# VHH binders against (R)-2-hydroxyglutarate dehydrogenase (hgdH): the designs that were tried, part 5

Target 1, 331 residues: (R)-2-hydroxyglutarate dehydrogenase (hgdH), of Acidaminococcus fermentans (d2rju7)
Amino acid sequence: MKVLCYGVRDVELPIFEACNKEFGYDIKCVPDYLNTKETAEMAAGFDAVILRGNCFANKQNLDIYKKLGVKYILTRTAGTDHIDKEYAKELGFPMAFVPRYSPNAIAELAVTQAMMLLRHTAYTTSRTAKKNFKVDAFMFSKEVRNCTVGVVGLGRIGRVAAQIFHGMGATVIGEDVFEIKGIEDYCTQVSLDEVLEKSDIITIHAPYIKENGAVVTRDFLKKMKDGAILVNCARGQLVDTEAVIEAVESGKLGGYGCDVLDGEASVFGKDLEGQKLENPLFEKLVDLYPRVLITPHLGSYTDEAVKNMVEVSYQNLKDLAETGDCPNKIK

## First folded at step 18 (VHH)

Design l3 (from i2 with I99M)
Fold by ESMFold2, fold request of step 20:
Structure l3 (fold): chain B 331 residues (1-331), chain A 121 residues (1-121)
Amino acid sequence: as target 1 above (331 residues)
Amino acid sequence: QVQLQESGGGLVQPGSSLRLSCAASGFDFSSYAMAWVRQAPGKGPEWVSSISYSGTRTWYATSVKGRFSISRDNPSKTLYLQMNSLRPEDSAVYYCARMIRTPEGYTYDYRGQGTQVTVSS
């Protein structure tokens, strides 16, 4: 079984190798993404591909895969919108994905950004890197044990974020569209209005549903406490970016941290130092540092998350090849 | 056993109002987000509206926003859809659906038999 794995970074290679010991596939890992005819043609001689979210299995690339004799399409992602699923089914491709991986990876990054904003560490360390050790009033901080932290979305990741903040001593409240049982030891479930009214820090862990629109709107921000911190490591479309910029500029929001942006493909993964960003909202957002912190979609770039993604993808391929089905088959 | 029973449909003229109801049983209704989904002849299911477990948050498809209102009464385990200013394009079978989580968002695991709404002049 020859498998071409796209979008693999050098630090991930040992994990791909270690996970393969239980499977014995003939693995080729490339840093390239499936996004052109040329990168699709790299699959010549391969039986299966493992994609990432920046790989685009559109009609053109799927036609190329069919012509080349590729049999299986795996993606080491929880999202599947980068695959034309209807057309892939029409061409007869069995497909599988990774529905869940380390929720800790995402939750930890959200907590980290919140704490960096609360304690002003990006501001302060940027100055000390230039040998400026002056302490100023901006560095004065509320301890997290004196904060209320609001978690919007209490799925797997949101519950881990709640547990971490609780372990740090914060009062944790949360909101979800469902009543969530079994969280009482670390989180009080309340209404969204109560989260907005009471929270010093709000972290977003809800799914994005196109028909529902953004969760963080101008009205959402207006109802937040003055000077509160907002963090979004979920999906970029959950946040009205222009509204957040306005809120930071006015001081309504004391800080904003994110690992995602709506339209992030235009900037993430690229070295654009010294250049004007094409998206003017992203230009403004970057200029608001250190009140705005942006990490470039690093949430799953951890040892446990990569191990989960690779192991499940290899198992999905084994299941598909041996039985024609698997628990994580894309329908 | 989860049961959802829709009622309140009928044949009405354009501009009319109707109130749909859905009686729920066999599960902890007050813990679940709920939705209305409709299906017109020859079309796939279309999401109409959703409501959070407590009723404090509601969402609407753009085609019905401002005309339809979703609500719930948790003590009586009943979901409602108030439909005002009905149009011929609103004609469909309307289903009450229980929402569940998926890795990608939400979907439905149960729906009732549906109630027919026909808007004709």
Scores: ipSAE 0.753, ipTM 0.925, lowest interface PAE 1.1, mean pLDDT 94
Fold by ESMFold2, look of step 18:
Structure l3 (fold): chain B 331 residues (1-331), chain A 121 residues (1-121)
Amino acid sequence: as target 1 above (331 residues)
Amino acid sequence: QVQLQESGGGLVQPGSSLRLSCAASGFDFSSYAMAWVRQAPGKGPEWVSSISYSGTRTWYATSVKGRFSISRDNPSKTLYLQMNSLRPEDSAVYYCARMIRTPEGYTYDYRGQGTQVTVSS
């Protein structure tokens, strides 16, 4: 079984190799993404491909895969919108994805951004990197144990974030569209209005449902405590970016942290130093540093998350090849 | 055994109101988000409205916002849809659906038999 793995960074290679010990595939890992005719043609001689989110399995590339004899399409992602699923099914490609991986990876990044904003570490270390060691009033901080932390979305990731903040001594409240049982030791489930009214820090872990629209709207921000911190490491579409910029500029938000942006493909993964950004909202967000912190979609870029994604992808391929089915088959 | 039973449909004139209800049994109704989904002849299902487990958050399709109101009564295990200012394009079978969590969002795992709403032109 020959497997071409796209979008693999050098630091990930040992994980791909180690996970393969139990499967014995003939793997080739390339740093390239599936995004052009030429990168699709790299799959010549391969039985299966493993994609990631910046790969585009569009009609052109799927036609090429069919012509080349590629049989299985795996993606090491929870999202599958980068695959033309209807056309792939028409061509007869079995497909599988990774619906679940380390929730700790994303939760930890959200906690990190919240704590950097609460304790002013980005501001302070930026100054000391330029040899300015003066202490000013902006560096004065509230300890997280004296904060209420609100978690919007109490799925697997949100519960881990709640547990981490609870372990740090914070009062933790949360909101979800379902009643979530078994969280009482670390989180009190309340209404969204109570989260907004009471929280010094709010972290977003809800899914984006297009028909429901953004979660963080002007009304959401208006109801937050003055000077509160907001963090979004879930999906960029959950947040009205213009509204957040206005809230930071006015001081309504004391800080905003994110690992995602609506339209992030135009900037994430690129070195744009010294250039004006195409999207004026992104330009403004960058200009608001250090009150705004942006990480470029790093949430699952960790040892455990990559290990989970690779192991599940290899198992999905084994299941598909041996039985024609797997638990994570894309319908 | 999860059961959802819709009622309250009928034939009405444009501009009329109807109130649909959905009786739920066989599960912990008060712990689940619920939805109304409708299906017109020859079309796929169309989401209409959703409501959180406690009733404190509601969502509406653009086509019904301002005209329809979803509510629930957890003690009686009943979901409601108040439909005002009905239009011919609202004609469909209306289904009550139970929502469940998926890794990427939400889906429906159970629906009722539906109740027909017909709005004459």
Scores: ipSAE 0.766, ipTM 0.930, lowest interface PAE 1.0, mean pLDDT 94

Design l4 (from i8 with L99M)
Fold by OpenDDE, look of step 19:
Structure l4 (fold): chain B 331 residues (1-331), chain A 121 residues (1-121)
Amino acid sequence: as target 1 above (331 residues)
Amino acid sequence: QLQLVESGGGLVQPGGSLRLSCAASGFDFSSYAMAWVRQPHGKGLEYIATISYSGTRTWYSDSVKGRFTISRDNAKNTLYLQMNSLKPEDTAMYYCARMIRTPEGYTYDYKGQGTQVTVSS
């Protein structure tokens, strides 16, 4: 079986190849994203495609795949919003996704952003890189062991984040729509209002549900402690970007770290140095450095996460091909 | 054995009110988010409202927002739906549903037998 893998970076290629030894696919890995007609046409002669985030299997591209004789569409992501699933089903494409990969990859990045904001390391290292070694009042920081950390969403990733902060000595409180069992040693479950009221750092690890909308709203921000840090490495849609900007500008938020943006495809993966961003909100976010830290969706850009998503994707393909079904089939 | 038993449905005139109840048993009710869903005759299942395990957070579909209120009493293992300003389009079988976590979000793994709500002049 011939498999085209999109958005594969050079550092990831060895992992794709190593994992394939067990499956024996004829794989082609390309750095290109599925975001144009031309990139869709790359699938000529292939039986399956493996997509990633910001690869758009829209109606146009799906039609191309159908015309070309592509049989299987896989995404190595938990999220599937980049696929027109209904149309894909209409066209008869079996689809599969990767529901879980390394929770540590995302949790550790969230903690890193939080700590960078707490200790002002982005600010200080950017200065020393320019040979400015002066110490100023802005560099004064709290220790995390003297902070209360609020975790919103206590799924797999949220729990890992809670554990990490607890290990660093912080008081950790959390909120989930479910009562989570067995976490009492490192996280106290409280109401969202209490999380907002007491937390010096809040990290979001909740799923995005379209019907529920954004979690971080103006009301959410209003209830936070003055000067608190907010981190979002989950979904861009969970945050009212404009509200966050206003909160940072006013000083309500002491800092904002994010690995995701609502509409991130317009900027992530691109070198736009020296250019004005098309989205004015993104421009403002960038201008708020070092109080706003943006990573370009790097949460899963780790050795373990890549290995997991590739292995699961290859297995998904095998299951679909052999049985017509798989545990991770997109329904 | 897990059981959800809905009650409180009936015939009501437009603009009227009903209060549905759901009695839960056979599981730790206080640990689960719960939802109300409805199924109009000949149509699919429709989401109405969700409530967190502690009852501190609630969500509503746009179709019922401002008119319906979901609540719970964990001590009584009971879920409630207060329905005000009822409309003919609210006519459906109403189900109490237990929520579970999925990799992509939430779904329902169990619902009761339902209670019929009919709004008609």
Scores: ipSAE 0.749, ipTM 0.907, lowest interface PAE 0.5, mean pLDDT 95
Fold by ESMFold2, look of step 19:
Structure l4 (fold): chain B 331 residues (1-331), chain A 121 residues (1-121)
Amino acid sequence: as target 1 above (331 residues)
Amino acid sequence: QLQLVESGGGLVQPGGSLRLSCAASGFDFSSYAMAWVRQPHGKGLEYIATISYSGTRTWYSDSVKGRFTISRDNAKNTLYLQMNSLKPEDTAMYYCARMIRTPEGYTYDYKGQGTQVTVSS
């Protein structure tokens, strides 16, 4: 079985190879994404492809795959909107995805950003990098054990974030559209209004539902405690970016951390040092460092998350090839 | 045995009002987000409104916002839809639906048999 794996970074190669020991595929990993006719044609001679979210299995590329004899389309992602699923089914491509991978990876990054904002470490280390070791009043911090941490969205990732903050000694409250059983040891489930009113730190782990719009609106921010910290490592569309900028500028938010931006493709993955950013809101967010922390969609860029994505993708291919079905089949 | 039983449909004139009810049984109703969806004759399901488990958050499609109100009474295991300022375009079979979590967000895993709403002069 010959497998072309797109969008593979050098540090991920050993994980692809190690996971393959159980499967024995003939793998080729390329840094390229499926985004042009030329990158689709790289699949010549391959039986299967493993895609990423920046790989676009549109009608053109699917037609090329059909002509080349590609049989299986796998994506090492939980999202599948980068695949024209209906056209792929029409062409007869079995497809599978990775619905879940390490929730710890994303939760840990959110906790990290929150703690950097709470303890002012980005501010302080940026000054010591310039050999300024003076201590000032802005460096004075509330210990997290004296904070209430609000978790919006109590799915797998939100529950891990809640557990981590609880382990640090914080009071943890959370909100979800469902009642979540079995969390009482580390999180009190409350209304959204109570999360907003009581939390010193809010971390967002809710799904984005297009029809519902952003979760973090001007009204959401108005209801937050003055000087509170907000972190979004879920989906960029959950946050009204202009509203957050205004809240940081006014001091309503003491800090904002994110791993995602609405429209992030224009900047993430690129070296734009010394250049003005096309999106003026992103330019303003960068200018607000160190009160605003931006990581460029790194939530799943960890050893465990990559291992999960690769192992599940290899197993999905085995299941599809042997039986025509798998638990993670895109239906 | 999970059941969702809709009632309260009927024939009304444009501009009129109806109140739909959905009696739930066979599951812990108060733990679930719930929705109303509708199916106009010969068409697919259309999202109308969603309500959180406690009733504290609600969402509406643009086509009904300001005219319809979703509510619930967890003590009675009942979901409601108050429909005001009805239009002929609101003519459809209306279903009560239970929501569940998916990796991508939410979906419906069960809907009732429906109640017909017809808006005509």
Scores: ipSAE 0.742, ipTM 0.921, lowest interface PAE 1.1, mean pLDDT 94

## First folded at step 19 (VHH)

Design o2 (from l3 with I100V)
Fold by OpenDDE, fold request of step 20:
Structure o2 (fold): chain B 331 residues (1-331), chain A 121 residues (1-121)
Amino acid sequence: as target 1 above (331 residues)
Amino acid sequence: QVQLQESGGGLVQPGSSLRLSCAASGFDFSSYAMAWVRQAPGKGPEWVSSISYSGTRTWYATSVKGRFSISRDNPSKTLYLQMNSLRPEDSAVYYCARMVRTPEGYTYDYRGQGTQVTVSS
């Protein structure tokens, strides 16, 4: 079976190849995204395509795939909004997605940002990189073992984050819309208000529900401890960005770490060094360094996460081809 | 077996109040977030309100904010929806639903048979 893989970065290519050893596909990996007629036409002669985020299987591209004789459409993402699923079904394409990949990838990044802010390592290392080795009052830090860490959202990622902080010696409390069983050893479940009241560090791992809006609001921030650290590696929409900026500027927040931004497509993936950002809120966030730390959506940019995505995708294809169904079939 | 049974619906005048109840059985009610959804004739299902397992967090659709109040009594395994200032557009079959986690959010795996609410002068 011939498989075309879109949006494959150079560092990811070895993982695609290694994972394919057990499947034996004829794979072609390209850096191009499915976002034009020309990129859709690349699928000529292929039986299956593996998509990623920002690949758009719209009606036009799906028609091209149908014409070319593509049989299977796979996405190595949990999200499927980039696929016109209804039209794809109408055309008879079996589809599959990757519902979950490495929760550790995101959880560990969140913990890293929290720790960087707690210990001021971004600040200190940026100075020493310029050969300034003076110690100042800003560098004075708390130890995480003396902190209470609040985890908002105790799904798979949140639970891993909780475990990591617990392993570092912190007191961990958490809140979820569900009661989570079996986590009492490393996380005490409390109300959101209690999380806000008691936490020195809060990390968000909740889903974004459009109807519910942002979780981190002005009211949320007001209830937090003065000088507390906030981390968001989940969804940009979960945070009122303007409110967070104000909180950091006022000193209400001691720091803010994020891997996601509401409207991140305008900046993430681009080298904009020396340029003013179009979004004034993003400009302000950048200007608040080192109190604000931004990573450009790197949560899943790990060897393990990529491996999982690729393996599951290959397995999905195998299942679909052999049985006509798979556990991760897009319905 | 998971069971949800709604009650409390009826015919009422605009501006009136109504309290819906949902009796839950067959599962650990106190561990689950719950929701109310409604469906009017000729319309698709509409989310109305949700409540966390402990009842400490609540969410409302814009259309019912300030008028409806969701609550729960975990010991009696009962979900409630207090509906005040009812409007004709609130007329629908109301369902209580058990929420479950999905990779991207939440969905419902069980709902009751529903209770009819009709608001008419």
Scores: ipSAE 0.829, ipTM 0.948, lowest interface PAE 0.4, mean pLDDT 96
Fold by OpenDDE, fold request of step 20:
Structure o2 (fold): chain B 331 residues (1-331), chain A 121 residues (1-121)
Amino acid sequence: as target 1 above (331 residues)
Amino acid sequence: QVQLQESGGGLVQPGSSLRLSCAASGFDFSSYAMAWVRQAPGKGPEWVSSISYSGTRTWYATSVKGRFSISRDNPSKTLYLQMNSLRPEDSAVYYCARMVRTPEGYTYDYRGQGTQVTVSS
């Protein structure tokens, strides 16, 4: 079976190849994303495609795939919004996705951002990189063991984050729409209001529900402790960006770390050094460094996460090909 | 074993109030977020309201905000929907639904038989 893999970075290629040893596909990995007619046409002669985020299997591209004789459409993502699923089904494409990656990858990044903000390491290292080794008042920090950490969303990622903070000695409290069993040793479940009231650090790991809107609102921020740190490595839409900016500017927030932005496609993946950003809110966020730390959606950019998504995708393909179904079939 | 049983529906006049109840059994009710969904004839299911396991957080569809109130009593394993200022467009079968986590959000794995709400002059 011939498989075309889109959006494969050079550092990821060895993982794709290594994982394929078990499956024996004829794979072609390309750095290109599915976002044009031309990139869709790359699938000529292939039986299956493996997509990633920001690959768009829209009607046009799906028609191309159909014409070319592509049989299977896979995405190595949990999200499937980039696929016109209804039309794909109409065309008869079996589809599969990867429901879970490495929760540690995202959780660890969130913790890293929190710790960088707590200990002002971004500020300090930026200075020492310029050979300024003076110690100033801004560098004075709290220890995480003396902090209360609030985790909003206690799914797989949130639980891992909670465990990490607990392991570092912090008091960890958390909130979820469900009661989570078996976490009492490392996380006390409380109301959201209590999380906001007590937390020195809050990290968000909740899903974005369109109907519910942002979780981090002006009201949310108002209820937080003065000087508290906020981290969002979940979804950009979960945060009122303007409100967060104002909170950081006023000192209400001591810092904000994020791996996601609402509208991130306009900036993430691009080298815009020396340029003004089109989105003025993003420009302001960047200008608030080192109080605001932005990573360009790197949560799953780890060797283990990539391995996982690739293996699951290959297995999905195998299952679909052999049985017509798989546990991760897009319905 | 999981059972959800809705009650309290009926025929009422516009502007009136109605309180729906859902009796839950066969699972740890107090650990689950719950929702109300409704389905009108010829239309697909519509989300109405959700409530967290502890009842401390609630969500409402725009169409019912300010008029409907979701609540729960965990000891009695009962979910409620207070519907005020009812409108003809609120007419539907109302279902109590148990929420479960998905990779991207939430879905429902169980719902009751539903209770009919008809708002008509």
Scores: ipSAE 0.827, ipTM 0.948, lowest interface PAE 0.4, mean pLDDT 96
Fold by OpenDDE, look of step 19:
Structure o2 (fold): chain B 331 residues (1-331), chain A 121 residues (1-121)
Amino acid sequence: as target 1 above (331 residues)
Amino acid sequence: QVQLQESGGGLVQPGSSLRLSCAASGFDFSSYAMAWVRQAPGKGPEWVSSISYSGTRTWYATSVKGRFSISRDNPSKTLYLQMNSLRPEDSAVYYCARMVRTPEGYTYDYRGQGTQVTVSS
């Protein structure tokens, strides 16, 4: 079986190849994302495609796949919003996703951003890199053990984040739609309002539900402590970007760390150095450095996460091909 | 055994109000988020409203926002839906549903038999 893998970075390629030894696919890995007609046409002669985030299997691209004789559509992501699933089903494509990969990958990144903002390491290291070693008032920091950390969303990733912060000595409170059992030793579950009121650092690990809209709204931000840090390594759609910008500009937020942006496909994966960004909100976010820290969707860009998502994807394909079904079939 | 039993439906005129109830049993009700979903004839299921386990957070479909109110009483294991300003398009079978977490978000693993709501002049 011929498999086209999109959005594969050079450092990931060995992992794709190593994992394939067990499966024996004829794989082609390309750095390109599925985001144009041309990139869809790359699937000519292939039986299956493995997508990632910011690969868009929209109606246009799905039609191309159908025309080309692609049989299977896989995504190595938990999220599937980038796929028109209903149309894909209409066209008869079996689909599968990767429900879980390393929660630590994302949680650790969130913690890292939080700590960078708390201890102003982005600010200081950028200066010392320019050989400015002066200490100023901005560099003065709180210790995390003296902070209350709020975790919004206490799924697998949120729980890991909570554990990490707890291990660092912080007081950790959290909120979830469900009551989470067995976390009392490292996280106290409270209302969202209480999280907002008490937290010095808030990290978001909730799913995005279109019907529910953004979690981080103007109202959300208003209820936060002055100078509090917000981190979003979950979904860009969870935040009102404009509201966050305003909050940072006003000082309401002491900092904002994000690994995701609403509309991130326009910028992530591109070298736009020296260019004005098309999205003015993104331009403003960038300009707010070092109060705003942006990583270009690196949450799953780890050895463990990549290995996991590739193995699961290959297995998904095998299951679909052999049985017509798999545990991770997109329904 | 998980059981959800809806009640309170009926035939009413446009502009009227109804209060639906759902009696839950067979599980730890207070730990679960709950939802109302409805299904009209010839249409697929439609999400109406959700409520967190503690009742501190609520969500509504755009079509019912401002008119419907979801609430719960954990001690009595009862879910409620207050429906005001009812419209003909609100006519459907209303189901109480238990929410569960999925990798992508949430889904329902149990729902009741439903209660019929008919809004007609």
Scores: ipSAE 0.776, ipTM 0.918, lowest interface PAE 0.5, mean pLDDT 95
Fold by ESMFold2, fold request of step 20:
Structure o2 (fold): chain B 331 residues (1-331), chain A 121 residues (1-121)
Amino acid sequence: as target 1 above (331 residues)
Amino acid sequence: QVQLQESGGGLVQPGSSLRLSCAASGFDFSSYAMAWVRQAPGKGPEWVSSISYSGTRTWYATSVKGRFSISRDNPSKTLYLQMNSLRPEDSAVYYCARMVRTPEGYTYDYRGQGTQVTVSS
């Protein structure tokens, strides 16, 4: 079984190799993404491919894969919108994805951004990097044990974030569209209005539902405590970016942290140093550093998350090859 | 085991109001987000509105926003849809549905038998 793995960074190679011990595939890992005819043709002689979110399995590339004799399309992602699923089914490709991986990876990043904003470490370390060691009043901080932390979305990731903040001594409240049982030791489930009214820090872990629109609107922000911190490491579309910029500029938000942006593909993964960003909202967000912290979709870029994604992809391929089905088949 | 039973449909003229009810049994109704979905002849299912487990958050399709109102009464295990200013385009079988979480968002695992709403001049 020959497998071409796209978008693999050098640091991930040992994980791909270690996970392969139990499977014995003939793997080739390339840093390239599936995005052109030429990168699709790299699959010549391979039986299966493993994609990432920046790979585009569009009609052109799927036609090439069919001609080359590729049999299986795997993606080591929870999202599948980068695959033309209907056309792939028409061509007869079995497909599988990774619906779940380490929730700790994303939760930890959200907690990290919140704490950097609360304790002013981006502000302070950017100054000390330039040899400015003066202590000023902006560096004065509330300890997290004196904060209320609101978690919007109490799925797997939100619950881990709640547990971490609870372990740090914060009062933790949370909201979800479902009643969540078994969280009482670390989180009190309350209404959204109560989260907005009481929280010094709000972290977003809800799914994006297109029909529902953004969660963080101008009205959401208006109801938040003055000077509160907001973090979004879930989906960029959950946030009205212009509204958040206005809130930071006015001081309504004391800080904003994110690992995602609506339209992020235009900037994330690229070196744009010294260039003006085409999206004026992203230009404004960057200019608000250090009150705004942006990480470029790093939530799953950890040892455990990569191990989960690779192991599950290898198992999905084994299941598809042996039985024609698997639990994570894209239907 | 899980049962959802819609009622309150009928034949009405444009501009009328109707109130749909959905009686739920066989599960912990007060823990679940719920939805109304409709299906017109020759068309696929269309999401109409959703409501959180407590009733404090509601969502509406653009086609019904401002005219329809979803509510619930958890003690009586009943979901409601108040439909005002009805249009011929609202004619459909209306289903109540139980929502569940998926990796990409939400979907429905159960729906009822439906109640017919017909809006005709």
Scores: ipSAE 0.752, ipTM 0.926, lowest interface PAE 1.2, mean pLDDT 94

